# Ledger of designs, part 6: VH-VL binders against Mucin-5B (MUC5B)

Target 1, 171 residues: Mucin-5B (MUC5B), of Gallus gallus (Chicken) (q98ui9r863to1033)
Amino acid sequence: GTCTVYGNGHYMSFDGEKFDFLGDCDYILAQDFCPNNMDAGTFRIVIQNNACGKSLSICSLKITLIFESSEIRLLEGRIQEIATDPGAEKNYKVDLRGGYIVIETTQGMSFMWDQKTTVVVHVTPSFQGKVCGLCGDFDGRSRNDFTTRGQSVEMSIQEFGNSWKITSTCS

## First folded at step 1 (VH-VL)

Design o05 (framework fv_ontamalimab)
Fold by ESMFold2-Fast, scan of step 1:
Structure o05 (fold): chain C 171 residues (1-171), chain A 122 residues (1-122), chain B 112 residues (1-112)
Amino acid sequence: as target 1 above (171 residues)
Amino acid sequence: QVQLVQSGAEVKKPGASVKVSCKASGYTFTSYGINWVRQAPGQGLEWMGWISPYTGDTNYAQKVQGRVTMTADTSTSTAYMDLRSLRSDDTAVYYCARDYYEWLGEYYMDVWGQGTTVTVSS
Amino acid sequence: DIVMTQTPLSLSVTPGQPASISCKSSQSLLHSDGKTYLYWYLQKPGQPPQLLIYEVSNRFSGVPDRFSGSGSGTDFTLKISRVEAEDVGIYYCMQSIQLPYTFGQGTKVEIK
């Protein structure tokens, strides 16, 4: 499945559900540290969208990818790799393709960023039902895409989005 | 200029808890991790753990696992280390230090706080 | 945990003479990215540690050229070509190739 973030706060979930969401915090975009898979999680993607008030310019798009032994920070068109366990084997590769920074894991997650405001996350079918976050749970049914952190299905976009916030990052 | 400023010295009794602060300035606080390193009197340096101010994720040394909690308040650019169930062998100078990272994978502590002396005595 | 072993533990040097400190790691510090995660710090009396050398041989900003680092794999050396009074303190090697970060036990450098 494919999850896309484009423009400022426009989302398409792994199950094809489209929605608009703007928040003041950092949010879990996609992860596999979810109920029924907590002990076997392999990645977490955090996103923050910034708009410049009434300006048509986007101030920044900030993204962090967290793996078992590494962290990748994306900010203002730049990328930084941090090895949290530098002696461990890397389970991902970084490449530049057609203007996108592409990060591919050996577990079947791919991340693409245009160094601006477009983000694309691909997960193989092996992740079906194992992912959660703003990108949804990838179970082939759109009605489950608005599952909150507490595993309730919530139809309010603002309540859904806020359930995936990282509270320490809120202004 | 980039600097880390720590809270003042503390004297505690065994079994108490201590919370040391580390206020960052001169850089984007969420762009770098914060390490905590301690040094007992006359002894060498011992790494205690690391926190990402951006995600809140932590990694603690096994020797203090279960007794330490590291947090970061992005609104005040301040990191905290809370150490519980203090013992006499926790007497040390506690340093916070910025976890510097380069795109090429350089990983080291470049800027250090002045240190906070914690004395545990009955 | 990776064990870092320094020799000697103490060194008394006449001003202007060279000094050499060895650091040995229990495992290779060479990462698959081609970098070697070995660093040298100096702690002057009453001060926090300060970075001298990063990635084996690179001098940190403001560090005098009399300091040089060398080595590979598990064996590393810090050399001071002409020791000055301001170089007094305890020198530590550190590895960051895996958590926890670990330090050598320190080498105390004193002026005779």
Scores: ipSAE 0.000, ipTM 0.466, lowest interface PAE 16.8, mean pLDDT 81

Design o06 (framework fv_ontamalimab)
Fold by ESMFold2-Fast, scan of step 1:
Structure o06 (fold): chain C 171 residues (1-171), chain A 120 residues (1-120), chain B 112 residues (1-112)
Amino acid sequence: as target 1 above (171 residues)
Amino acid sequence: QVQLVQSGAEVKKPGASVKVSCKASGYTFTSYGINWVRQAPGQGLEWMGWISAYNGNTNYAQKVQGRVTMTADTSTSTAYMDLRSLRSDDTAVYYCARGYTYSWRYFDYWGQGTTVTVSS
Amino acid sequence: DIVMTQTPLSLSVTPGQPASISCKSSQSLLYSDGKTYLYWYLQKPGQPPQLLIYEVSNRFSGVPDRFSGSGSGTDFTLKISRVEAEDVGIYYCMQGIHLPYTFGQGTKVEIK
């Protein structure tokens, strides 16, 4: 499945559900640290809007990818790789392809960023039902994409988005 | 070996400002955030706020919002906490502590503390 | 704000005897990633706090095996199997799931 973030806060979940959400915190876009995969989680992708000066529009995204032993921070064409466990082996590769920064894990997640507002996340079918976040749970049913982190289905987009905010990052 | 070293004790009058530093070593400074926690004499621990050494983003406790500014200098691996309009109830030991917001690992190493005394 | 409540507030222990400290949170500390964001710290006299236990039950580097943490949801316990003189100080639980990060009021452990 494929999840896309594009333009000014537009989302398409792994199950094809479209919604618009703007927030001023950091948000979990996609992760596999979820209830049915808790001890076997391998990635977390966090997004934050990077404003155009005093404009209300988004110039780019600030993105953090978190793996078991490493963190990758992406902002304005800059790539910063950080070892959170310096002795451990990396489970990912970073490449530049056709203007996109591409990050692929050995576990079947790939991430692409155009260095502006477009993010594409692919996960292999083995992740079906194991992911959560703004990208939804990839269970083949679009109604479940708006599951809050309390694990209830929420129809309000604002409540859904805010359920995936990271405490300590809000303005 | 991870180490956080703070600046020395300060004595201030009410209405003054204080700037406490926290010099990090033994790790990649930009991989973690720095939390500031204070402790009034004989009292418990109170969280004041956090700064990301990665991007400079801050979050402050409501009680000090508007009086505190936290900054991080990545070239010197040093975090700062600037507290203004000091009152006698700001008398405390101020600690910096390493945290990692995204991995949910908070306060694994602490500075030695900086005593700030505010007296009239 | 999440309220953290510790009991007892003080504990006097004969060396070699066990000690137990309770910590209760006003709401669940279990996050959507399956981890519980509960931490235990020890502050020895005249020293900064030091991390003892992270995520409920994991001993931090260098922490003796006589310290153990347990619990889930809103109810947590720190146990010391045999208290030694170096264990004297104030013990704090902390939640790291929501801002502001909050601590229990502390439990003072002393030797008789």
Scores: ipSAE 0.005, ipTM 0.502, lowest interface PAE 11.7, mean pLDDT 82

Design o07 (framework fv_ontamalimab)
Fold by ESMFold2-Fast, scan of step 1:
Formats: C-alpha cells, structure tokens, sequence
Structure o07 (fold): chain C 171 residues (1-171), chain A 121 residues (1-121), chain B 112 residues (1-112)
C-alpha cells in the first residue's frame, strides 16, 4: 500500500483516505511499533512541518526515520545518520534518485522525499494490519484509517491527527 | 437492501482468462473493502485477496499472485476479479464479500451469490 | 500461514439435540490490542457462506441465540444448543490476525 503527503498538509492514507491536517507538533506518519502488530517493530517515520515564519503555511518538512539500530534525520539538503547500535547490521539502504531521497528497508518499507513537502511511503502486503499512524492501518477498509493511538476509531480529523502527536514536541 | 450481485457462470479452456464482476447496491461502495474467496468442488474455502473500493489498493494470496488482478469501478459500484492463465485446479465457485469496519477485521457480512468457473478442455 | 484445524469433519445430529465444533489454530489469534480475531461462518447447501460469530463470541445481527462461540488463544468452540433443520450445512472457522486469511477445512452438520 502507498501513503502520500504533499503540499500544505494534504494526505492520502495506505487505504486511500484523503484528508487535510496541519499541526505544530511532531507526528508519527507511519510505523509498525503498534499494538496491532504482534511482531517486533522495524520502523517509525516522524514528520514535522517547517513553517514559513509564524504562518501555518508549510515551507518544507523535517523527517526522522527510526530503525532498531539507527536513526536518520532529514532536513532539506541534509542527511544525518545516527547509529544507536554501531555493531548491528543495517536493515535499510539510502539512495538519491531524481531529486528524491529514497530509503528502503529489507522488511519491505520504502520512503521517498523530494526534500520539500512531498513524501511517499510504500509498504509491502506483509504490513497489512500491522502499521499505524497518520497513514492509517492498511487493512483494506477505508472507514477505519482514522484509528487513534488508543485504537478507537475517531471521525474527527483534528482528533485523529492530534492522537498521533508526540506530546513532548508541543504544548 | 444491501447486496452484492455477481456475474454468471463461465466455462473456459486451460490458458484462458476469466473476469468475474461483483455489483454492490444498498450502501456506499467506497466505504468497504471487497474480499474474494473461492471454493473448489467438494472443497473448503480459500481466500484469494482483497481490494479497497476507494483507493484501488490490493493484496493477493501468494498462490495466485501474478495471475490475478482485482479492480473496482466506483462509477458503477462494481468490483472485478480477473484471473489469467487458467488451470483445471482453478475450477471453483468464486465469491465476493464485503468487510464491515464496525465489527472487526475479517467479518465478511455480505456475500455475493457466487460465480461458477469451470476450466476444462 | 496460520493453519486452522476443525474437528470433527462431520456430525450427524438428531433434531433438537446439541452440536459442538472445535477449531484449533497453529498460532495464537489473540492480538496485542486485546481482541481475538476468530470468526465462524455457515454455508447452507447451494448458498454462499454467512457470518455467524465474530471475535470469538459475538453473535452477528439476526443470528439465533442457540448459536454461541467460546475459546481463547488457539482453541475455540462453536456450540448449537438445539440443532434445527435450517442449521444443516458446513461450518467454517476463520482467522484474520495475519495475511493470508485462512479457513478451517469445514465441519459438515447433517440431520440423522
């Protein structure tokens, strides 16, 4: 399944739900460190809007990808890779293709970023029902893509988005 | 009245393709995923895959991967399953079924009447 | 793939008597969310399957009270308190905790 972020807070989830969400915190875009996944987690993607001054207009994104043994921090024109376990084998690779930063894991997650506002996340069918975040749970049912961290189905987009915020990054 | 109505029986030769339709009525088509399940003569149920009616995202069972394509046409509220390179062991009744988010994953609450596909020389 | 095993494969029941069907999974169907992703379906002769029970023990809308589901982890049971003529058919258990979704081989219920 494919999840897309683009422009000024526009989203399309893994199950094809379209919605608009703007927030001032860091948000979990997609991960498999979820209560709905019985296997060990393999990735987490966190996004933060880089605002144009004091407005809610988005100039670019700041992105953090967290893996079991490493963390990658992405800013426009900058890639910072931090090894949290330097002796462990990497389960991912980083490439640059046609202006996009591309990160692929051996478990079947692909991430692409144009270094501005467009992010594309692809997960293989093996992740069906095992992911959570703003991108939804990828279970083939568009009606429950707005599942919150507490696993309640929320109809309010604002409540849904805020359920995926990292509280320490905002007030 | 919520229902799924499937296309009629098909008889095909080995190597041919079959396209089965599943027309939804009585509900908002794009709110529900469509699963495909088949049953060979005298055998049990086998899951084939599913499609999101809204996005068109699909997941197929490994046994038919590469030979099957599932699609959904929102203008007619119709889902399709196209199975290619037919073999005699593809002879089965093919069912479509919707999944209902109010209950849980895997709760197929409405089923089509089935389409018999016979593959013979 | 998760393997679902039903016993018995066939049951002949005198009308009005109870029937019990067992379903065992090769792996736990209990999710970390606290839910168990097990379902029961009935396929009457010449008809598509119909949902009877979802999440182990919840009767689907319109399903008579004589049907009940129980179990946990890997071991599940469907019970019919008084079998009626309309209950004849093949019963299937199903799991949806992991892809591919898998069904048991089925249990045929017949009237003696």
Amino acid sequence: as target 1 above (171 residues)
Amino acid sequence: QVQLVQSGAEVKKPGASVKVSCKASGYTFTDYGINWVRQAPGQGLEWMGWISAYSGYTNYAQKVQGRVTMTADTSTSTAYMDLRSLRSDDTAVYYCARVYDEYSWGAFDIWGQGTTVTVSS
Amino acid sequence: DIVMTQTPLSLSVTPGQPASISCKSSQSLLHSDGKTYLYWYLQKPGQPPQLLIYEVSNRFSGVPDRFSGSGSGTDFTLKISRVEAEDVGIYYCMQSIQLPYTFGQGTKVEIK
Scores: ipSAE 0.000, ipTM 0.466, lowest interface PAE 16.1, mean pLDDT 82

Design o08 (framework fv_ontamalimab)
Fold by ESMFold2-Fast, scan of step 1:
Structure o08 (fold): chain C 171 residues (1-171), chain A 119 residues (1-119), chain B 112 residues (1-112)
Amino acid sequence: as target 1 above (171 residues)
Amino acid sequence: QVQLVQSGAEVKKPGASVKVSCKASGYTFTSYYINWVRQAPGQGLEWMGWISAYNGNTNYAQKVQGRVTMTADTSTSTAYMDLRSLRSDDTAVYYCARDEGYYTWFDPWGQGTTVTVSS
Amino acid sequence: DIVMTQTPLSLSVTPGQPASISCKSSQSLLYSDGKTYLYWYLQKPGQPPQLLIYEVSNRFSGVPDRFSGSGSGTDFTLKISRVEAEDVGIYYCMQSIQLPWTFGQGTKVEIK
């Protein structure tokens, strides 16, 4: 399944649902630390949008990828790798391909960033029904992509987006 | 001005593969998605998948998942659909069609490529 | 998958008379952005489909005003106020609120 973030807050979920969302907090884009897989979670991807001057347009994107033993922060085209457990083996690799920073895990998650506003997340079919976040739950039904953090289905994009915010990060 | 031109008709044996091309002109190729839609003789329209010319992302219909690959060559503004392990029920006219990626109406459409699968 | 059902499957119309085609979806096509993701296409004999109506009721560029779309939620109608010879073909409704994109089975419009 593929999820894409592009341009001025445009999203395409794993199930192909399109929506626009702009927020002022950090948001969980995709993760497998979800109610049906919480104890076996392997990744979490957090995004933060920065506005262009006084406009509502997005100029830059901050991205944090959190793994069992490491955290990767992507800021202004820079890659900062932080070992949260320096003795543990890594389950991912980082490559540069064309204009993209590419991060691939051994569990079948692939992340690509054009160092600007475009993010692509790919997960293998083994993740079907095990992921959650702004990218949706990858269950083959787009209506469920608006599932809130509390596991209710919401049709309001604003309420859906806000359910995935990290409250402590809001201005 | 804005135009999608597809490759010519193909006749294949069961088990073979076919690769159909769709050449775009008159617009910025990388700003749009290309959808593939097929139509069996005397039947309706069936969506097969899309590819983003912007980043190469794809999404395939479940019925052809595992047998189809969609690609885009930005240097030639050409999208491709490669369908493998052909069966007689893959006999159809295959169309490419452009969409913006958010609003998802299909315009323009290619002229169609007839693919016949027979023994 | 969202199932799109068209009625009738075919109709024969005397030139200058009106025609009406129904399209029903198995789920609502209204999105949280306030838009309804329903489209109408015409496929003339030997040609690819061409867009007629987008988002229920908006005529696409170059489409004559004799074509009109209406409806909401799950029930939609395409009307041709005065059918002309160039209107012959198969009409399809389509939804793009949920993958896979799906089409109605088509309505064939012929002249008597």
Scores: ipSAE 0.000, ipTM 0.471, lowest interface PAE 16.9, mean pLDDT 82

Design o09 (framework fv_ontamalimab)
Fold by ESMFold2-Fast, scan of step 1:
Structure o09 (fold): chain C 171 residues (1-171), chain A 123 residues (1-123), chain B 112 residues (1-112)
Amino acid sequence: as target 1 above (171 residues)
Amino acid sequence: QVQLVQSGAEVKKPGASVKVSCKASGYTFTSYGINWVRQAPGQGLEWMGWISAYNGNTNYAQKVQGRVTMTADTSTSTAYMDLRSLRSDDTAVYYCARSPYEYFWSGYYFDYWGQGTTVTVSS
Amino acid sequence: DIVMTQTPLSLSVTPGQPASISCKSSQSLLHSDGKTYLYWYLQKPGQPPQLLIYEVSNRFSGVPDRFSGSGSGTDFTLKISRVEAEDVGIYYCMQSIQLPYTFGQGTKVEIK
């Protein structure tokens, strides 16, 4: 499945649902640390909009990728890698390709960022039904893409988006 | 121009192994995947698997799973397919073919192909 | 595995006449991103396959405009508006929405 974020808060989920959402908090874009996943979680991707001065438009995204033994922080074209377990092997690689920062894991998740507002997340079929976040649950049914953090399906895009906020990061 | 050049024909006995090479030129090797497709005499095309030249990730067709290993050497821009425990029904022309990465979803197609390597398995 | 079925298996065409090849998949090739992952290849005698059409209807670089692809879901067609001698060979459709990638059994196009 493929999830895409682009422009001024535009999303397309793993199951092809399109929606627009803007918020002032950090939000979980995609993860497999989910109640619907019987296996141990392997990744979490967090995004925050970085505004153009006082404009309502987004200039770039601030992105954090969290793995079992590492964390990667991306902001303004900069990459910061943090080993949370210095003795463990990396389960990912980082490359720069055609203006994109590309991060691929050994578990079948790939992430691409144009260093501005475009993010592409791809997961292999092994993640079907095991992910959650703004990108949805990748079960082949678009209705379930609006599953909230509490596993309630919401019709409101604003309520759906806010269910994936990290409350400690909000103003 | 993009070119994939494969190694020469092989004749093997049942139970042997064969290693076919595919040398790439005219493009950035690590920006594409390499697929292996075979064609038995008078038959259609059968996908065997792919390898990412970027990270070495592979996926193999179930029929050859456990007998095949695909590798890529970025220093020589060469991909390899090693098929073991050969049977008479492995007799085929083996092609390598370039594809965009799986992660660039809109381009899973084989745009340039090698000339083919004939592998004959006979006692 | 997704099964790809081509018809006809063989087609004999007078030069300059049109040809049409059908390809049917055992399940939809439409992805939720709105794209359909169907491709057409031509294998000329003694040569490797070459890409003709990608994602149902897009001609690959250098492919003449007499070739056109159409279709949706599970039913696809490749049309050649006027067959030329260089177009003889075996035509294959392929899906890449699901691993393993699978091909149709091929359609042989010959000149009368």
Scores: ipSAE 0.000, ipTM 0.466, lowest interface PAE 17.3, mean pLDDT 82

Design o10 (framework fv_ontamalimab)
Fold by ESMFold2-Fast, scan of step 1:
Structure o10 (fold): chain C 171 residues (1-171), chain A 121 residues (1-121), chain B 112 residues (1-112)
Amino acid sequence: as target 1 above (171 residues)
Amino acid sequence: QVQLVQSGAEVKKPGASVKVSCKASGYTFTEYGINWVRQAPGQGLEWMGWISAYNGYTNYAQKVQGRVTMTADTSTSTAYMDLRSLRSDDTAVYYCAREGDYYYEYGMDVWGQGTTVTVSS
Amino acid sequence: DIVMTQTPLSLSVTPGQPASISCKSSQSLLYSDGKTYLYWYLQKPGQPPQLLIYEVSNRFSGVPDRFSGSGSGTDFTLKISRVEAEDVGIYYCMQSIQYPLTFGQGTKVEIK
């Protein structure tokens, strides 16, 4: 399944739901550190939307990818890799292909960023029901498409989006 | 009146496929998901899977994954369950049941009358 | 998968007497929205299951007030204050907090 973020806070979830959401905090875009898979999580993708001017548009994204042994920070086209366990083998590869930064894990997650506002996350079918975040839970069930971090199902996109915020990052 | 009406009994040989229909009436079909639940003779209830009538997304029980396909036709308000490579232990009464989505959270509140599927050698 | 365990598996009741059925889940059915995703169904002979109780203790539309549900977390009870002939059948508890949806093995209620 594929999740896409593009210009001005537009989203397409892994289950194909379209929605618009703008926020000023860090948000969990996609991860497999979810209630049914917490001990076997392999990745977490965090995004921050920076509004252009005074509202309603996004100039840039700040993206953090967290893995078991390392962290990758993407800031305005820059890549910073931080090893949290220097002796461990990496379970991912980083490539620059054309205008895109591409990160792929050995477990079947791939991430693409155009160094501006477009992000594409692809997960293999083995991740069905094991992911959560703004990209949804990829379980094929529409009732769960707006599942909050606390696992409630919300009909409000604003409440759904805000449930995935990292509160300490809001300013 | 809200109701789900299922297709008639089927007798199949091992290796064949069966397609059971579930026709909804009395409510907005796309507002509810449809569960499929089966019951072997003298046994309890076993969940088979779920389909959203809103967008056609499905979630299947692991035991039948790869052998089952669930679909929904919004133009006829009908859900279908297609089960392939039938075995004798697929002999059961198959039920469809409406489940609330977004607007209703009652679990499975309206059930079809059941479709008996007999798989015999 | 969440395992649902019912006790007893069968009981015979004289009409007008009470009946009680227990249901235990292998993990909590309380969701972060404050709701507990536990349901009770009755399957009368030759009929599909019918919803009796939703979210632990709420009686579904048309269900007689002699039926009541209670419990929290992992331990739930369905009570019938005075069993009538039309209450004969198999009672199932079910959880819908996660997939796959799972049922208890059923409790058969018969008239003596």
Scores: ipSAE 0.000, ipTM 0.474, lowest interface PAE 16.1, mean pLDDT 81

Design o11 (framework fv_ontamalimab)
Fold by ESMFold2-Fast, scan of step 1:
Structure o11 (fold): chain C 171 residues (1-171), chain A 121 residues (1-121), chain B 112 residues (1-112)
Amino acid sequence: as target 1 above (171 residues)
Amino acid sequence: QVQLVQSGAEVKKPGASVKVSCKASGYTFTSYGINWVRQAPGQGLEWMGWISAYNGNTNYAQKVQGRVTMTADTSTSTAYMDLRSLRSDDTAVYYCARSRTYWYKGYFDYWGQGTTVTVSS
Amino acid sequence: DIVMTQTPLSLSVTPGQPASISCKSSQSLLHSDGKTYLYWYLQKPGQPPQLLIYEVSNRFSGVPDRFSGSGSGTDFTLKISRVEAEDVGIYYCMQSIQYPLTFGQGTKVEIK
């Protein structure tokens, strides 16, 4: 499955659900450190909007990819690789293809960034039901709304998005 | 390999403060949380609190709320627990333990070796 | 707080014989996400606790297949099919469905 982020806060989940969400914190875009796969988590992708200096418009995304032994920080076309365990074998490779920064893991996750606002995350079918975040859970079911069972209360897009915020990063 | 290495034993007087460190290696420090668990002599395990190494979010057990501060230094991959206004019933072995997620709803897969804190007059 | 109650508190076993430890929670550990937030740890003498079983029934890396976990809701069991000398220690169950995280009182397993 494929999850896309494009423009100013536009999302398409792994299951094809489209939504718009704009926030001022760091957010978990996709990860497999999820309730049904916590013991076997391998990646976490965090995004933050990077504003243009003179305006509130989003110029690019700041992206952090977190792996067991490494971290990759992406901002304004710059790549910073941090080895948190220098002795460990890297489980990923970084390449530049047609203007995209491409990061592929040996576990079947691929990440592409146009160095601006477009992010594409691809996961192999082995990740079905094992991922969570703004990109959804890749369970093969698309949701048209967010409804809390038992109370018939719709979960708003803002409530959904804010459930994936990293609270201490909020301004 | 994943390791959590804690600072050495401390002996303190009642009313003093103690700061225990937990140095992580073998994984991406900011991808996990660090829990602090203590064990009084001959007693069971008691959870004290949790800190996210990513964003510094904390949650403390009510019994130590107001006396404890947990911090994480990402530049050195080290978590700290600072416990103030020590009482004799704070005498325990203090463990740090890694949780698998950003939040507390995980399990402790790796533990530090423990730090003995003795509070006596 | 969720109270975790273990029985028995102490168990003496002949080597090669089975052992069974019960853990009961005061509230259901099943979350709306479909997961049950129950874990088993072993603390060997003079060592820190080590993870044995996560989410009721899954063996952690390196844990021998003689260990198995089972249960649902509020009632959980850890079984050791053939107790070995290296299995001596105190066994703890833990819940992480809500704050504060809580442990059972521990079950001491020793060899006869």
Scores: ipSAE 0.000, ipTM 0.474, lowest interface PAE 15.1, mean pLDDT 82

Design o12 (framework fv_ontamalimab)
Fold by ESMFold2-Fast, scan of step 1:
Structure o12 (fold): chain C 171 residues (1-171), chain A 119 residues (1-119), chain B 112 residues (1-112)
Amino acid sequence: as target 1 above (171 residues)
Amino acid sequence: QVQLVQSGAEVKKPGASVKVSCKASGYTFTSYYINWVRQAPGQGLEWMGWISAYNGNTNYAQKVQGRVTMTADTSTSTAYMDLRSLRSDDTAVYYCARWKYTSYGFDYWGQGTTVTVSS
Amino acid sequence: DIVMTQTPLSLSVTPGQPASISCKSSQSLLYSDGKTYLYWYLQKPGQPPQLLIYEVSNRFSGVPDRFSGSGSGTDFTLKISRVEAEDVGIYYCMQSIQLPYTFGQGTKVEIK
């Protein structure tokens, strides 16, 4: 399945559900540190909107990818790799293809960023039912894509989005 | 230049339905929600609901739930509010208003559509 | 539902004099994102409402400096430093922190 973020807070989940959400915190876009996989989690992708001055438009996304032994921070076309355990084996690679920054893991997650507002996350079928976040749970049932962090299905998109916020990052 | 242009006044009998349109121009229609707000004669503003122009998701105020349907046609950049089983207390001016970010508010409003329900 | 209460319900102001309108909410409008979801609108006679102030104190595009908003939590104030003829109308506060979005009952500002 494929999850896409584009423009001013437009989302399409792994199960094909579309929604709009804008927030001023850092949000978990996709991860496999979920209740059914907590001890075997391998990645977490965090996004934050990077605003265009005083306008209501979003200029770009700030993205942090967190792996077992490394973090990658992306902002305004810049790539910063931080080894949290320098002695551990690196389980991903970073490439630049056709204007996209591409990050692929050995576990079957691929991330692509146009250095602006478009993010594409692809996960192999082995992640079915193991992921959570704004991208949904990839279980083949689109109405479950609005599952909050507490595993409740919310009717409000704002409540759904805010359930995936990292509270300490709010302004 | 952002504009929201609404359909003309309607006079209806109790039990009828009314469908009000709100045509957007001057911005990317699918990047915004459209809110509907009504105002009965001599009364304040009452929120009725919103629709996302991107995915068609809606949220309706409890008072009109079951009688209202909001839709958006992205090919014409037009939002619609269909209110059924009209009662005399639905007599009001109905406004559409654009919204993008929850902390910013309703920044541009349509001119309003007067709906009169009387026998 | 969050109840928004405005005082006074009407003001008669001599041109050039200041005006002040209070808005009180039944619950705090400060959200976990650090923002306060409070807005002020003006409805001039025969016109749709227009946004004056968003997030408590930010003037919308084209709104004159004589308008200012302040407050926090549950208590908010809109001030007009010197009322002009074009300021006549009904002023509404609004919250969007939770559904349903709700408005105050309105404050009518008149000249003389």
Scores: ipSAE 0.005, ipTM 0.476, lowest interface PAE 16.7, mean pLDDT 82

